# Ledger of designs, part 117: VHH binders against o26223

Target 1, 191 residues: o26223
Amino acid sequence: MKLLWTSQHIKVTVHIDGKVSKMDVLEAIKTRRSIRKYQDREVPEELIDKILDAAMCGPSAVDERPWHFIVVRNREMLEKIPEVHPYGAMVKDAPVAIIVCCDSSLEKIPGFWVQDCSIASQNILLAAHSLGLGAVWTGVYPLEDRVEGIRRLFSIPEHVIPFSVIPLGYPAENPGTRDLFDPDRIHLEKW

## First folded at step 6 (VHH)

Design v119 (framework vhh_7aqx_2)
Fold by ESMFold2-Fast, scan of step 6:
Parts: C-alpha cells; structure tokens; sequence
Structure v119 (fold): chain B 191 residues (1-191), chain A 125 residues (1-125)
C-alpha cells in the first residue's frame, strides 16, 4: 500500500499572502525540530536504510560524496558517547545513533567535505522527521576533543573524520512551532 | 611570515628532566593546535604529544604517557613539553609543529602546516 511511506506527523498548513501553501517537503523543513527525548521503541532497520539513502542523495562538491556512516545500536557504546561529547547526554537515551564521517580518500576538492557532511546530516534530520522519527544534530567537527574521542571510541581510521553524531528515535516530546523568517537578511542585487 | 622556534634541548642524565619551549610568530596562536614530534637517527619522525587549539584536549604517545606533559600559553604565543623521568630511548631531535584544526589525527606529520627546525635532546646513561 502506497500510504506506507507517509509522515506520521500532523500536517501543517502555511499561509502566504492570504493563500494556503501546503507541500510535504516545505512542511518537513518548517516543522522539523531537534528532538532529545525518545520513546522506548526500536527503530526498524528499514527506516534507517531509507534515512541513509536520503543522506547520500545530497549534492556534494564535484560529486565527491565523501560521507560514510556508522550506525550505533549497542547500548554500552551509546552510553560511552557522553564521556567524549559533553553536550551529547541525550545520545545514551536514544535507541540508535548515526555517526556521519568523511573519508578523505574520497575527497576530490580539498576542504568542501564540511559542506558535504553538513548536507548529509541535514538530510538525515529531514528524512527522520518525514518518517515519524525525531533526531538531533550533535556537533563533533570542528571540536578536536570530540573528533578524537569519537574516533577512538569507534575505531575510526586516521584518514576518516567523524563530523556529527545524530541520535534518533520515536519522539517523546513535541516542541512548539517557530517562525524564523527575517527579511532584513535578504539583499537584492547587491549588499 | 610564520616561524616556530624550539629551545630548551641539551644533554641530560637518565632520570633527569628538561622543558622544551616552542615560540611562534606570524599567525594567530589561538587558532592553531600544537604537537611535538621526535626523530632518532635512522628512524622516521614519530608523534610525542599534542594539545588542541582550545587546550581542552591533550594526547600522548604510549611511550611517554605519564612522564611528559604538553601545555600552551596563549599570552606568550608559546607551547611547552615538560619531560620527566627521561630515558636513553628519549634521545632524539625534537620538533614542534602547528596545524589548523582539520579533524584528522594529531599523529600524522603530513597534517601539520608549520614546523620548527628541531632541537637535540640527548639522554646519557
């Protein structure tokens, strides 16, 4: 049945100049919130695979796609993440986390891997939200203590850079709506 | 023009102590992470210890852990290697090195943007 892949979140309608705009992708972007509290429920492997497929569909500099992903479900390993990431306390309460990594051997243009991995991380957050899950981006790069701590904890090779740790699960919280549009940040034709 | 200058090397007896300093100029010191490497005759350059650009992370080679301490003084644009309980195996030319934070391991010499000229440390039996 075609309804298997619909979002489980309540549909939101945005009004623009008296007109109703409702689009699944814009809705996902505007309603995604960082989720740090999770239900005690397993996340099916099928959903993780869909999230990672979406992560790999992002644009990358000269199509280098340097991303690699570690999927962590082991509770002992999840509980060790806060020891090397002080603001990652919520990770130990998540049923699963994804570590986004850059394999520098795949890099075609030096330095653009940060944008590439940021795009992959955001796609994970959006895909999770669209599938009825909640997630939060916890920063690893460019904080060297976190990068080296995560590298050692997960046996990540020296040519691979851990970029972000994204815990995810079924949400146990419902944060409020935000309106972040600021026209003062838009410049027409020139500064 | 970027410059790294080591000082504090010399001859010391086994069990003794030395403090190496690396004074830097030509860049914003607080934007860089710093490491010490050493090279014995006929050997490759090996990692000794590192300190992060914030100073919140330090790492050491297993052979020196517990005996050596790396530190940084942002006000003086200088970083240090305090070497205690020196062994004859610690005899080497010691190099200071600076890198922007790239996310790659501190143990890779190729990741460093700038290097000092080296200072000799000789530990006698």
Amino acid sequence: as target 1 above (191 residues)
Amino acid sequence: QVQLQESGGGLVQAGGSLRLSCTTSGFTFSDYAFSWFRQAPGEEREFVGAISWRGGYTDYADSVKGRFTISRDNAKNTFYLQMNSLKTEDTAVYYCAAKTYTGFSYKQPSEYDYWGQGTQVTVSS
Scores: ipSAE 0.005, ipTM 0.227, lowest interface PAE 12.4, mean pLDDT 84
Fold by OpenDDE, second read of step 7:
Structure v119 (fold): chain B 191 residues (1-191), chain A 125 residues (1-125)
Amino acid sequence: as target 1 above (191 residues)
Amino acid sequence: QVQLQESGGGLVQAGGSLRLSCTTSGFTFSDYAFSWFRQAPGEEREFVGAISWRGGYTDYADSVKGRFTISRDNAKNTFYLQMNSLKTEDTAVYYCAAKTYTGFSYKQPSEYDYWGQGTQVTVSS
């Protein structure tokens, strides 16, 4: 049975007229890609606010909500991030980046903050995509050199752990969609 | 094939200096962070120091801080341990190690992907 890969050309119709076409949740999840090239265009504060709102809507262990967000627009700071992050080269080309952090003092149960911040980070990516922006998750934690690099660069307190750096901008690339479904990874009732 | 090879070990008097080298092959040097560990007879392998992928971050065990320095030369696929003011308690087999996406801490041996065979450093009184 030849699964006809219908290349559904998801026409991201960037409607110029400010009407953000409502992308449904499944569409956002399935069509989201890591975007590492950005237009020379500023991201409005309103969009960042919406993204951050989405970031804070995720669940957390016992509702601890340990996350903090640093919004970085300063060009000098954006340009310095690649110095401490080997896979953060695209950050220098983005108009804005969000650094997701954990305040360890807010943890109610140790260790779940990684899941909490992961959910927040993913929501940032999905929200950005749904709003017509491109983003990429650049992992900071659990790599010590990246954690300490970002900590020093942004003067982050010791009890706060930088988790991810997410550059955002209007996309200047279209990598297409991927079919990542793998039935071999599905087990019924037992392994 | 990935290889890490230590060199520069030997016998030195207390108060002396040695420079260890770890030459690497079989992987992209610039993508890795590196560390030195040591193991004395009858003791567990212990962290000595580490250097980040670009060299912008270094960490040292308290016992060697101010005396030991780690550096790297990307052009030579080699990183170094400069050991000054050596003490008898520094006597051990010294191992170099490499890691990329392995864990949070530089201090845990389990965080590293590759290891050298080790070089003996003996500090005499």
Scores: ipSAE 0.006, ipTM 0.294, lowest interface PAE 10.5, mean pLDDT 89

Design v12 (framework vhh_7aqx_2)
Fold by ESMFold2-Fast, scan of step 6:
Structure v12 (fold): chain B 191 residues (1-191), chain A 124 residues (1-124)
Amino acid sequence: as target 1 above (191 residues)
Amino acid sequence: QVQLQESGGGLVQAGGSLRLSCTTSGFTFRNYAFSWFRQAPGEEREFVGAITYSGRSTDYADSVKGRFTISRDNAKNTFYLQMNSLKTEDTAVYYCAASIYGKFWTLSEPDDYWGQGTQVTVSS
């Protein structure tokens, strides 16, 4: 067994044949928070693989699945990210980051790759949370300076667009959950 | 019972090549990262190379980069070290190792497993 800190409770999870036993989908969605402080612990490759499997299971326009992922564990490379992404300072303190990219050669419907990569990014955040990790989405696209900075730093080809940088690790903070339900944003039958 | 068994060692002349194999049993091969270490007489074991459980990433000691290649064959439950352009300083007992958590440089986890070692001798 391992202990997983949820919003207000310590949750015990049991791994049987690699299966995590408890956090349901609605709980994961409602309790996921942006995490920017990480423990000095490596994230096993097994967990990264599970996260990326979940990322690739997202829906995509006309099943184009244009996403590619760069997994960055090299400390020197992680430390260079804040130089090209000013709000990515926490990346240097993460044990690993995932860069979500779009391969434009795989695009079947013009412009829908943004939605596709957004879905993949959110799935990374939810999967990480469900596995006891913390992560945060740092925006790259559509900011041209960040797109070109990340492309240069990671030798990304011109036909591939870096979309987001998602540092992740074992959380060293617990910001608690938010109560965001707003019934005034729900309309029945018509606007 | 977990077992790792090296093969392919022996005597070669400098500039030659050898391919080491590590055949495994007793665990789910796909879920393990694999490494090679070596130990020369009177020295500590040193890291040589590693491959992650997915096979997507490899890492090597600076002394062997560009000359050695690690690979894995999940269908055969075997992983390899291709050693090219061998030098006399590569002479050592080579050990294969397995770790469930996919590490480079260090195999310090309780579940790490080791082979018995195979001798590689490079003559001038």
Scores: ipSAE 0.000, ipTM 0.121, lowest interface PAE 18.9, mean pLDDT 82

Design v120 (framework vhh_7aqx_2)
Fold by ESMFold2-Fast, scan of step 6:
Structure v120 (fold): chain B 191 residues (1-191), chain A 125 residues (1-125)
Amino acid sequence: as target 1 above (191 residues)
Amino acid sequence: QVQLQESGGGLVQAGGSLRLSCTTSGFTFSDYAFSWFRQAPGEEREFVGAISWRGGYTDYADSVKGRFTISRDNAKNTFYLQMNSLKTEDTAVYYCAAGKWPGLSYKSEDEYDYWGQGTQVTVSS
């Protein structure tokens, strides 16, 4: 998957290994929902690789691209995540989770790694949805106890910061879409 | 140039076995997932089975589960469909397909980049 920008205004075109995506970008953005219930079904390695390719295509401050990813399929490890992340109970029921991390040694501008890892996390959610998987972003950073707990559980080095844990799988729930457009939040030319 | 070529089709008696092969060229075989589809006269093309690019995942249509087995041989750039306990309902033209990212379930024709020309399998009563 690759995002392309045109010279005449900003226009997004999505290609999947040279193909046009079945779900267009606006549809994917508007219909993505947090999914916390998963089928007892394996997610193919090819789909995970495709999702991570999309994650790495996000823009980053000064092109620092500080993200690293841990792919967790081991059930015992997934079952331990709720012990260090109180709101991550759904992770134990997922067939796989992706931990988005920042390698601080790659940081070129202080503090922008948070935005970089947020962009990578959102791309994971959108890519998963476009492939018909369900996923949810569970927050780790900036909650110190969660950061420390995840670090210890997955042997993450001290210079690497766990940012989010994203369980994903084939959805076992189908929440309806939301219409969130609010014109009162749009100001023309001045506040 | 990319090519997929089926072989091993033919006439077989009900209850018999047949092995289809798909030989490939023009791409890095180990980067691709593979599938078999079939089309009976007057019917739409349907999914039969698939194997992931690392071979760790396989999927099958409910109608063939337990009877058919898909496998791949990276050294030979070839993948196979072993068909056992054949039924007259299995009579169809069988197509092999290759896709780098075959989507949600491997079952959508749109997810495959390359297709063979098809090989006829006829199962006599």
Scores: ipSAE 0.000, ipTM 0.156, lowest interface PAE 15.5, mean pLDDT 84

Design v121 (framework vhh_7aqx_2)
Fold by ESMFold2-Fast, scan of step 6:
Structure v121 (fold): chain B 191 residues (1-191), chain A 125 residues (1-125)
Amino acid sequence: as target 1 above (191 residues)
Amino acid sequence: QVQLQESGGGLVQAGGSLRLSCTTSGFTFSDYAFSWFRQAPGEEREFVGAISWRGGYTDYADSVKGRFTISRDNAKNTFYLQMNSLKTEDTAVYYCAADKYAGISFKNPSDYEYWGQGTQVTVSS
């Protein structure tokens, strides 16, 4: 059986760079797109703080919350990321990037830090979108060369694992709408 | 075979200190979370303290917080309970426990797969 899904109309008011914008939560989830082109405009630290607050509100296994974040605004450092991350070319053009890390010493049970950091990464993407910014998730873990490259570049200690690099800024592109709903992936009661 | 063996128990005067050790064998020590429990006569086993599998998280029962410290030594496959400012109420058999998933709940004895035989701690007035 295929189900018809409809969106709820719940509106949220958000303060963006002194402006107020309204976005439904479901609309934010459905309209968030990977943004790889950014305006030549700095992102206020207050917006980064709101994004990181949202990142830390995600659920985590046994409330271990192993995430740490590096905020990179230095142009020279941003320009070096593509040297260690072959698909991170857009990072050099972003005004800021957030590196999501796991402090492995905070892990209470083995392996769940990957889910925890994935949740934090998605919250960063959604929070950025809700605040009028664009961002893209670029993978670091589990690719050993990227993990080692990012660790070296940002002096990350051995017990900390870089998970993702998320460049963000005011969007300079507007990708078209996507229709991703697939009812064949929904099973009632049993497979 | 998996074994946990306590040592360091004994008789001590109130206000004194003891260090308990739990030596382990038969599993990869660094993959496990560790806890100490205690049981006084006629009571259930109660949680005392825990250390996570990577050592970044410790937890303690309110009655021992600030007085007891749990630690681990991966090179020696041993973990410890340093007990300071001992009180007569601390008198109990102390058990070490280990479980790969103890981080889900450190406080429930049923969450632990492996247990030591216990070591008696007696605190005299």
Scores: ipSAE 0.000, ipTM 0.245, lowest interface PAE 13.6, mean pLDDT 85

Design v122 (framework vhh_7aqx_2)
Fold by ESMFold2-Fast, scan of step 6:
Structure v122 (fold): chain B 191 residues (1-191), chain A 125 residues (1-125)
Amino acid sequence: as target 1 above (191 residues)
Amino acid sequence: QVQLQESGGGLVQAGGSLRLSCTTSGFTFSDYAFSWFRQAPGEEREFVGAISWRGGYTDYADSVKGRFTISRDNAKNTFYLQMNSLKTEDTAVYYCAASKFTGYSWTKPEAYDYWGQGTQVTVSS
């Protein structure tokens, strides 16, 4: 039995290609890109724990925090994901993937779990980027075929809903940053 | 059918070098990550070093960093542990291990699907 890892139990002594650079919040948000090509390099367990700690720190409707996470490192399982997720081809090339799930028994307000799991998914992407990793959000919910495919592949109970599959690893591509600010989408005082 | 076989163990004097080999059969070598573990008498089995399934990443226990090097040869279905500057504290049975896990964590024995039978390394003073 694995000892439960929490932020309180994490002692990080990580040597990652030398000194780890700090990125401020706005820089992280503006420079994060979807990464679909990964180095053949393992992601240390300590970094996954830091990412999941960040995922669980998201705001949640009435503090229901319905998220559960499956960490997939087994290559045979990663190779099967594209069979049930047609836009998840890059997952088989990743060293690890996180499946974000909702335990519906923890839901206090109907429907808000989608927002809760979206927030958790985005925090995974930002945390990964801040740690020098790359990731991409591949959608599962609300596409029933993908939901059922992922559920069967990972033996997920009926009361638990797979929401997203997020492969991650050290980036093997460096897409340029985007200037996405559009003032025409900002309305002052009224539409 | 699946087999991992260690070789290269033996007696060596402190300050010396040994190269361990692990030859594999019965599976697609390039799909697996590989590790070395060791167990001294009366001690728990401990992680020594690991190499990823494409060979792009290696990791080592702090006690062996700078002295030991893990490598793999996909054409020969074999991976290695080059042990330099050996100390009496390195005396142990060394095991090779293989996993389709890409890290699950790779420092944990539970992550490994296949194991060798072990080879004795004895470092004399």
Scores: ipSAE 0.006, ipTM 0.176, lowest interface PAE 13.0, mean pLDDT 84

Design v123 (framework vhh_7aqx_2)
Fold by OpenDDE, second read of step 7:
Structure v123 (fold): chain B 191 residues (1-191), chain A 125 residues (1-125)
Amino acid sequence: as target 1 above (191 residues)
Amino acid sequence: QVQLQESGGGLVQAGGSLRLSCTTSGFTFSSYAFSWFRQAPGEEREFVGAITYRGGDTDYADSVKGRFTISRDNAKNTFYLQMNSLKTEDTAVYYCAARPYSGWSLKTADEYDYWGQGTQVTVSS
């Protein structure tokens, strides 16, 4: 199924109570929380497309863009993910999950793919949040058991490294916001 | 073997009601989303409605919205199409379908893995 990616400029309109509210980037960053409970509600394909578009907009080392994405909507597969990812229990309750992977053959400089895929993963989280969805980053890499588990489950080639599993759905929890600012972590001009 | 079997079809007068049932076997019912499609003679198969795997969300074609309701009973491995205020244009063979996918193109017939044999619904004037 060729996902017809229409490059439409992601006007992130969050419908809160029927009103289209635009969430700015700083608001998205500051208010984002890990969401592990999801409503029994479908996530439209259009939202996933927007999220994946955002995932691919991040920088990468020398523009290598090593990321690949597996979109999982099959319930049988979603229900199997916790078997190989013990901290991914919430995945079975999500209507969809995105597996972020690195194609090592696309690396231009070794090792930067971790940063690249991290940026992609974070963009997924922010985009999801901006769209009124909840998501959580469940780490796969660098834990070998999880990497191999996900690899086997999804028949991922050896040169492709599963990096994260990100379940998504409309949130069924509201953990609130946190103030994580720490001025002691800021150094001016020198350590 | 996977089986989907429709029942409840028949002849009904316009303005009347019917309830279709689709009984399933051969797969984990709770892991599947379900849909109803219909096909009138000489027409293409069209989407009627769908329900998510947990039954908390539904989608309907505009032509049946407000008149038709889909529900599911996990204990009975059966899902339903309640059809109210039936119209002559609702006359068709109704098919139930199943897929283990949620939220992906619920309206597209090609994405459903399993299909029933269909049940005839005829609405007379």
Scores: ipSAE 0.030, ipTM 0.538, lowest interface PAE 3.4, mean pLDDT 89
Fold by ESMFold2-Fast, scan of step 6:
Structure v123 (fold): chain B 191 residues (1-191), chain A 125 residues (1-125)
Amino acid sequence: as target 1 above (191 residues)
Amino acid sequence: QVQLQESGGGLVQAGGSLRLSCTTSGFTFSSYAFSWFRQAPGEEREFVGAITYRGGDTDYADSVKGRFTISRDNAKNTFYLQMNSLKTEDTAVYYCAARPYSGWSLKTADEYDYWGQGTQVTVSS
């Protein structure tokens, strides 16, 4: 089976006043929502490559870049994730998932890999949204049962820690906007 | 040093066949996607065909679909373009190109980091 796609499948475009434009960074940040319902559509390999490129562009502590990624498209494997991740039921319906991992042998400063992998995970969510896809971060680390379940399921070595599982697909839901700005959390000059 | 080297070009009669090879060195072959582009005199460089690194998925320009086949041999660090039912309009310099895992488009020349020097294909009537 060959996955066929055109340049239109890999570029995100938005119609603005009759003109076609790509989503800007602030729009992507403000409009991203967790998406848990997906269309029965394959996600092109080129879109996954763009998302992973964006994930690796995040800052990391002392440039340690400890992240590794597992891309899961196999239906049988996706169906097994909810068995080791109780709140990952939506993964069964996703055409693809990305597992964000930390290779501890690449860690230069102990403990900062959590921040590094959080940044990579957020970049995956933002990049997916900017490309017309929906995604959700399902937590793995620091829940020991989930970490070991995912490790066993995907043959992850002892020195590598699974951090998050992020299912992705074309959205089959459209959540409303959120008003999250709270000026009481902003302190000028002093606390 | 990264190198890509084409071979197999030459003169062929319309309706004939040629097989182009691109031999590579200086990088991890299995992690790269590969493409063929061509350029006729006075024209821009045109996409011909591509093969991905992961599943061996292929893509072709409409003008060559059904006639050309791209393939790769990871053990030999070489990829190929089998050209069948050649037409005079296939006459061009053919370039092989390589890009790593995280490219933006298989069809855009600017996405490719490494290029061969080109091999001439001339199809006579």
Scores: ipSAE 0.000, ipTM 0.163, lowest interface PAE 15.7, mean pLDDT 84

Design v124 (framework vhh_7aqx_2)
Fold by ESMFold2-Fast, scan of step 6:
Structure v124 (fold): chain B 191 residues (1-191), chain A 125 residues (1-125)
Amino acid sequence: as target 1 above (191 residues)
Amino acid sequence: QVQLQESGGGLVQAGGSLRLSCTTSGFTFSSYAFSWFRQAPGEEREFVGAITYRGGDTDYADSVKGRFTISRDNAKNTFYLQMNSLKTEDTAVYYCAAKLWTGFSHRSPDDYNYWGQGTQVTVSS
């Protein structure tokens, strides 16, 4: 199913073609790693639609849901991202990237859009991992040069703030898992 | 500098066909989505049809759906509007327009960054 430019198409594609992931939630959380090397292999539109559906399922302050997403598959546009994002060199090698944006006109509580877009970004990473893809969150906001560069490169309106650029694809690397549990950061009933 | 130039306009009889071309330069053609708009005398500019940056999807105004076809040739940096079954109501100046394909808004003239100068299409009865 191809992604059309109507908002209804994304919902219909995800709804009709949704297949359940076999990775459980805790496994996905604990084994997700940042992936910066990708196979030269196209990611099907149905998987992108599933990932975007997951992104929109996050909790949002006062249910403002200010997020918007740009899906970039065009090779020449992906190759231009490192010019405006110094830590986005891997994006040029990815088959696709998702730009997470905030439409400030949808913001109901000042400042909480950062949390909303962070939640959406993390859901993209977890959903991609659960579907056998690799991804990495490259930060845009609050670095003004990156915000402005991404905005201009993708014709993003002035009232919309690009938050993150997330390249994704089938992984061409397999970093080992990390054991990050630290009981010293847990306090019972008082500091 | 970015340039869009229409060609192929002219006079045609009702029921006839005409093909418009828009040749582009000064930007990476494959990164842009393209549209045709038209403007009749004394009216505002209206949407006619659009094609995505990879040519995967097209969209048309209801008034031309089934009669007009938009296409692109990335190797020639050119896109086209094939107009069939022309009606006198199709008489207008036709403009080609380009934007980076970044989202779902594509039917407003304000959505577009670059414009051609226009080519006249006149359909006689």
Scores: ipSAE 0.000, ipTM 0.108, lowest interface PAE 17.6, mean pLDDT 82

Design v125 (framework vhh_7aqx_2)
Fold by ESMFold2-Fast, scan of step 6:
Structure v125 (fold): chain B 191 residues (1-191), chain A 125 residues (1-125)
Amino acid sequence: as target 1 above (191 residues)
Amino acid sequence: QVQLQESGGGLVQAGGSLRLSCTTSGFTFSSYAFSWFRQAPGEEREFVGAITYRGGDTDYADSVKGRFTISRDNAKNTFYLQMNSLKTEDTAVYYCAAHRYPGFKYSTESEYDYWGQGTQVTVSS
């Protein structure tokens, strides 16, 4: 992989297969969509490592950075996730999934780890999109049955809380664009 | 400021061993992947070995595989090249290098963000 600087975009990322992806930050944010259908194609480990690096770059409360990540490529394990997550059916068809976790021993301010792990999860989605991949956030916390199910399935210790399961792969769908800007939600100087 | 500094070079006889160290400062060591490159007189710079943040995740040039070992010590902000069974062909200036993607093993110079000044290794017969 090469990262190139161009006059049309801040940088151009060359995919490992030689395909070029161009996207500035605002374009990435506006065009990211939840992707639940994936090509039957492996995701290179290099791209996963790059995505996880981006995940760890998020802000956290008092810089506590409580996140840990489990990378799941084992097909048998991916196929078991829908058994403990009712809305995770697409995970069994993904080449890889990332489980975002909170290590509660790293928590400096009670409760803010939820926001920290949300930021990490969103960075995974944006980084995946910028690299030509598709992903979707499937919620685990705060649903106790899902938390316990994922914990047991992946041998997660008691002081670590599974927060989200994010399957990802090369997209096999294109849901199209949407405009979400709503000026009625913007208030100047006061409510 | 970011700095990489090699040490441990010198003169050694063929069949001997040397251990090179690269001490680093100015960045978070555990967030980087590292490599060694070398340049023999009159030749292009070539890849020697690489190590990711995962310590045991390494790669080597075919010419040194089985003889050289790269390792890292995150507590000391230092990484190493253990060179065994040295040959006269290993004579070169050895450079340490670092790049920002901790999970990647690159073998091309252009992928690296920071470089040391180099240390001379001379292997006599």
Scores: ipSAE 0.006, ipTM 0.244, lowest interface PAE 13.9, mean pLDDT 87

Design v126 (framework vhh_7aqx_2)
Fold by ESMFold2-Fast, scan of step 6:
Structure v126 (fold): chain B 191 residues (1-191), chain A 125 residues (1-125)
Amino acid sequence: as target 1 above (191 residues)
Amino acid sequence: QVQLQESGGGLVQAGGSLRLSCTTSGFTFSSYAFSWFRQAPGEEREFVGAITYRGGDTDYADSVKGRFTISRDNAKNTFYLQMNSLKTEDTAVYYCAATKYSGLAWRDSSKYDYWGQGTQVTVSS
């Protein structure tokens, strides 16, 4: 890997041997798949930081940006997630998981935090994919048993609501792409 | 009681090889990542190498990369450091360590839950 500097002191990283070209936005969206099997390979903190930066760039209602994130790398904690989240079995096998939370004290418009956190969650999935990682969104809110289970497990205060758990890692599976375009779902001018 | 016990240290000549073992008890071996650290006289404890909780990935300090290999044997609750092409500057007390954190700053000794007592490795010229 060769590092280059611009006049703005921005490091440009060039992997001179074998680096694949960067995926464009449409390709990233179309090829992202839910990944539930991960290599036993650690994810560098730099990549997690890039993913969380992308998550915080999402739009939010009245720019309230109510999201907070918990990064979980502790094996004991990851192994306990399936106990409070029945569809989170894959989390125990991931090297890291991100819990997307809403700080209700930051909410300006009642109820829109759900959409805000959904957008942040999708940005995490896309950013992970663009960086060569795999991830899957697992729902917490609005299922109260899961919300309280995750809250208790991670000592989340009452004014903060856990929204989703997203395990991620280097993919150990390669599901095929899907052709989901359906023109019958597009209506011109009126229903 | 949690126990990590090193063995395999000793005196070896430069260019030689040595294998350190760390035998563990008192916790679920497969739930932990493992590392080796070393401390030379008058110096701070430094990271040597690490292996993930599944054993599928490893990390090494630049000074030992290509010479040392870390491995684990889940059936024996033991992990190892194979040290080849030893140099006089490898002389140190070697410590084994276990952590519940996987993929955090493994070079940060404060992230480790359990430590061995250390074993002396002396490399003579």
Scores: ipSAE 0.005, ipTM 0.390, lowest interface PAE 10.1, mean pLDDT 86

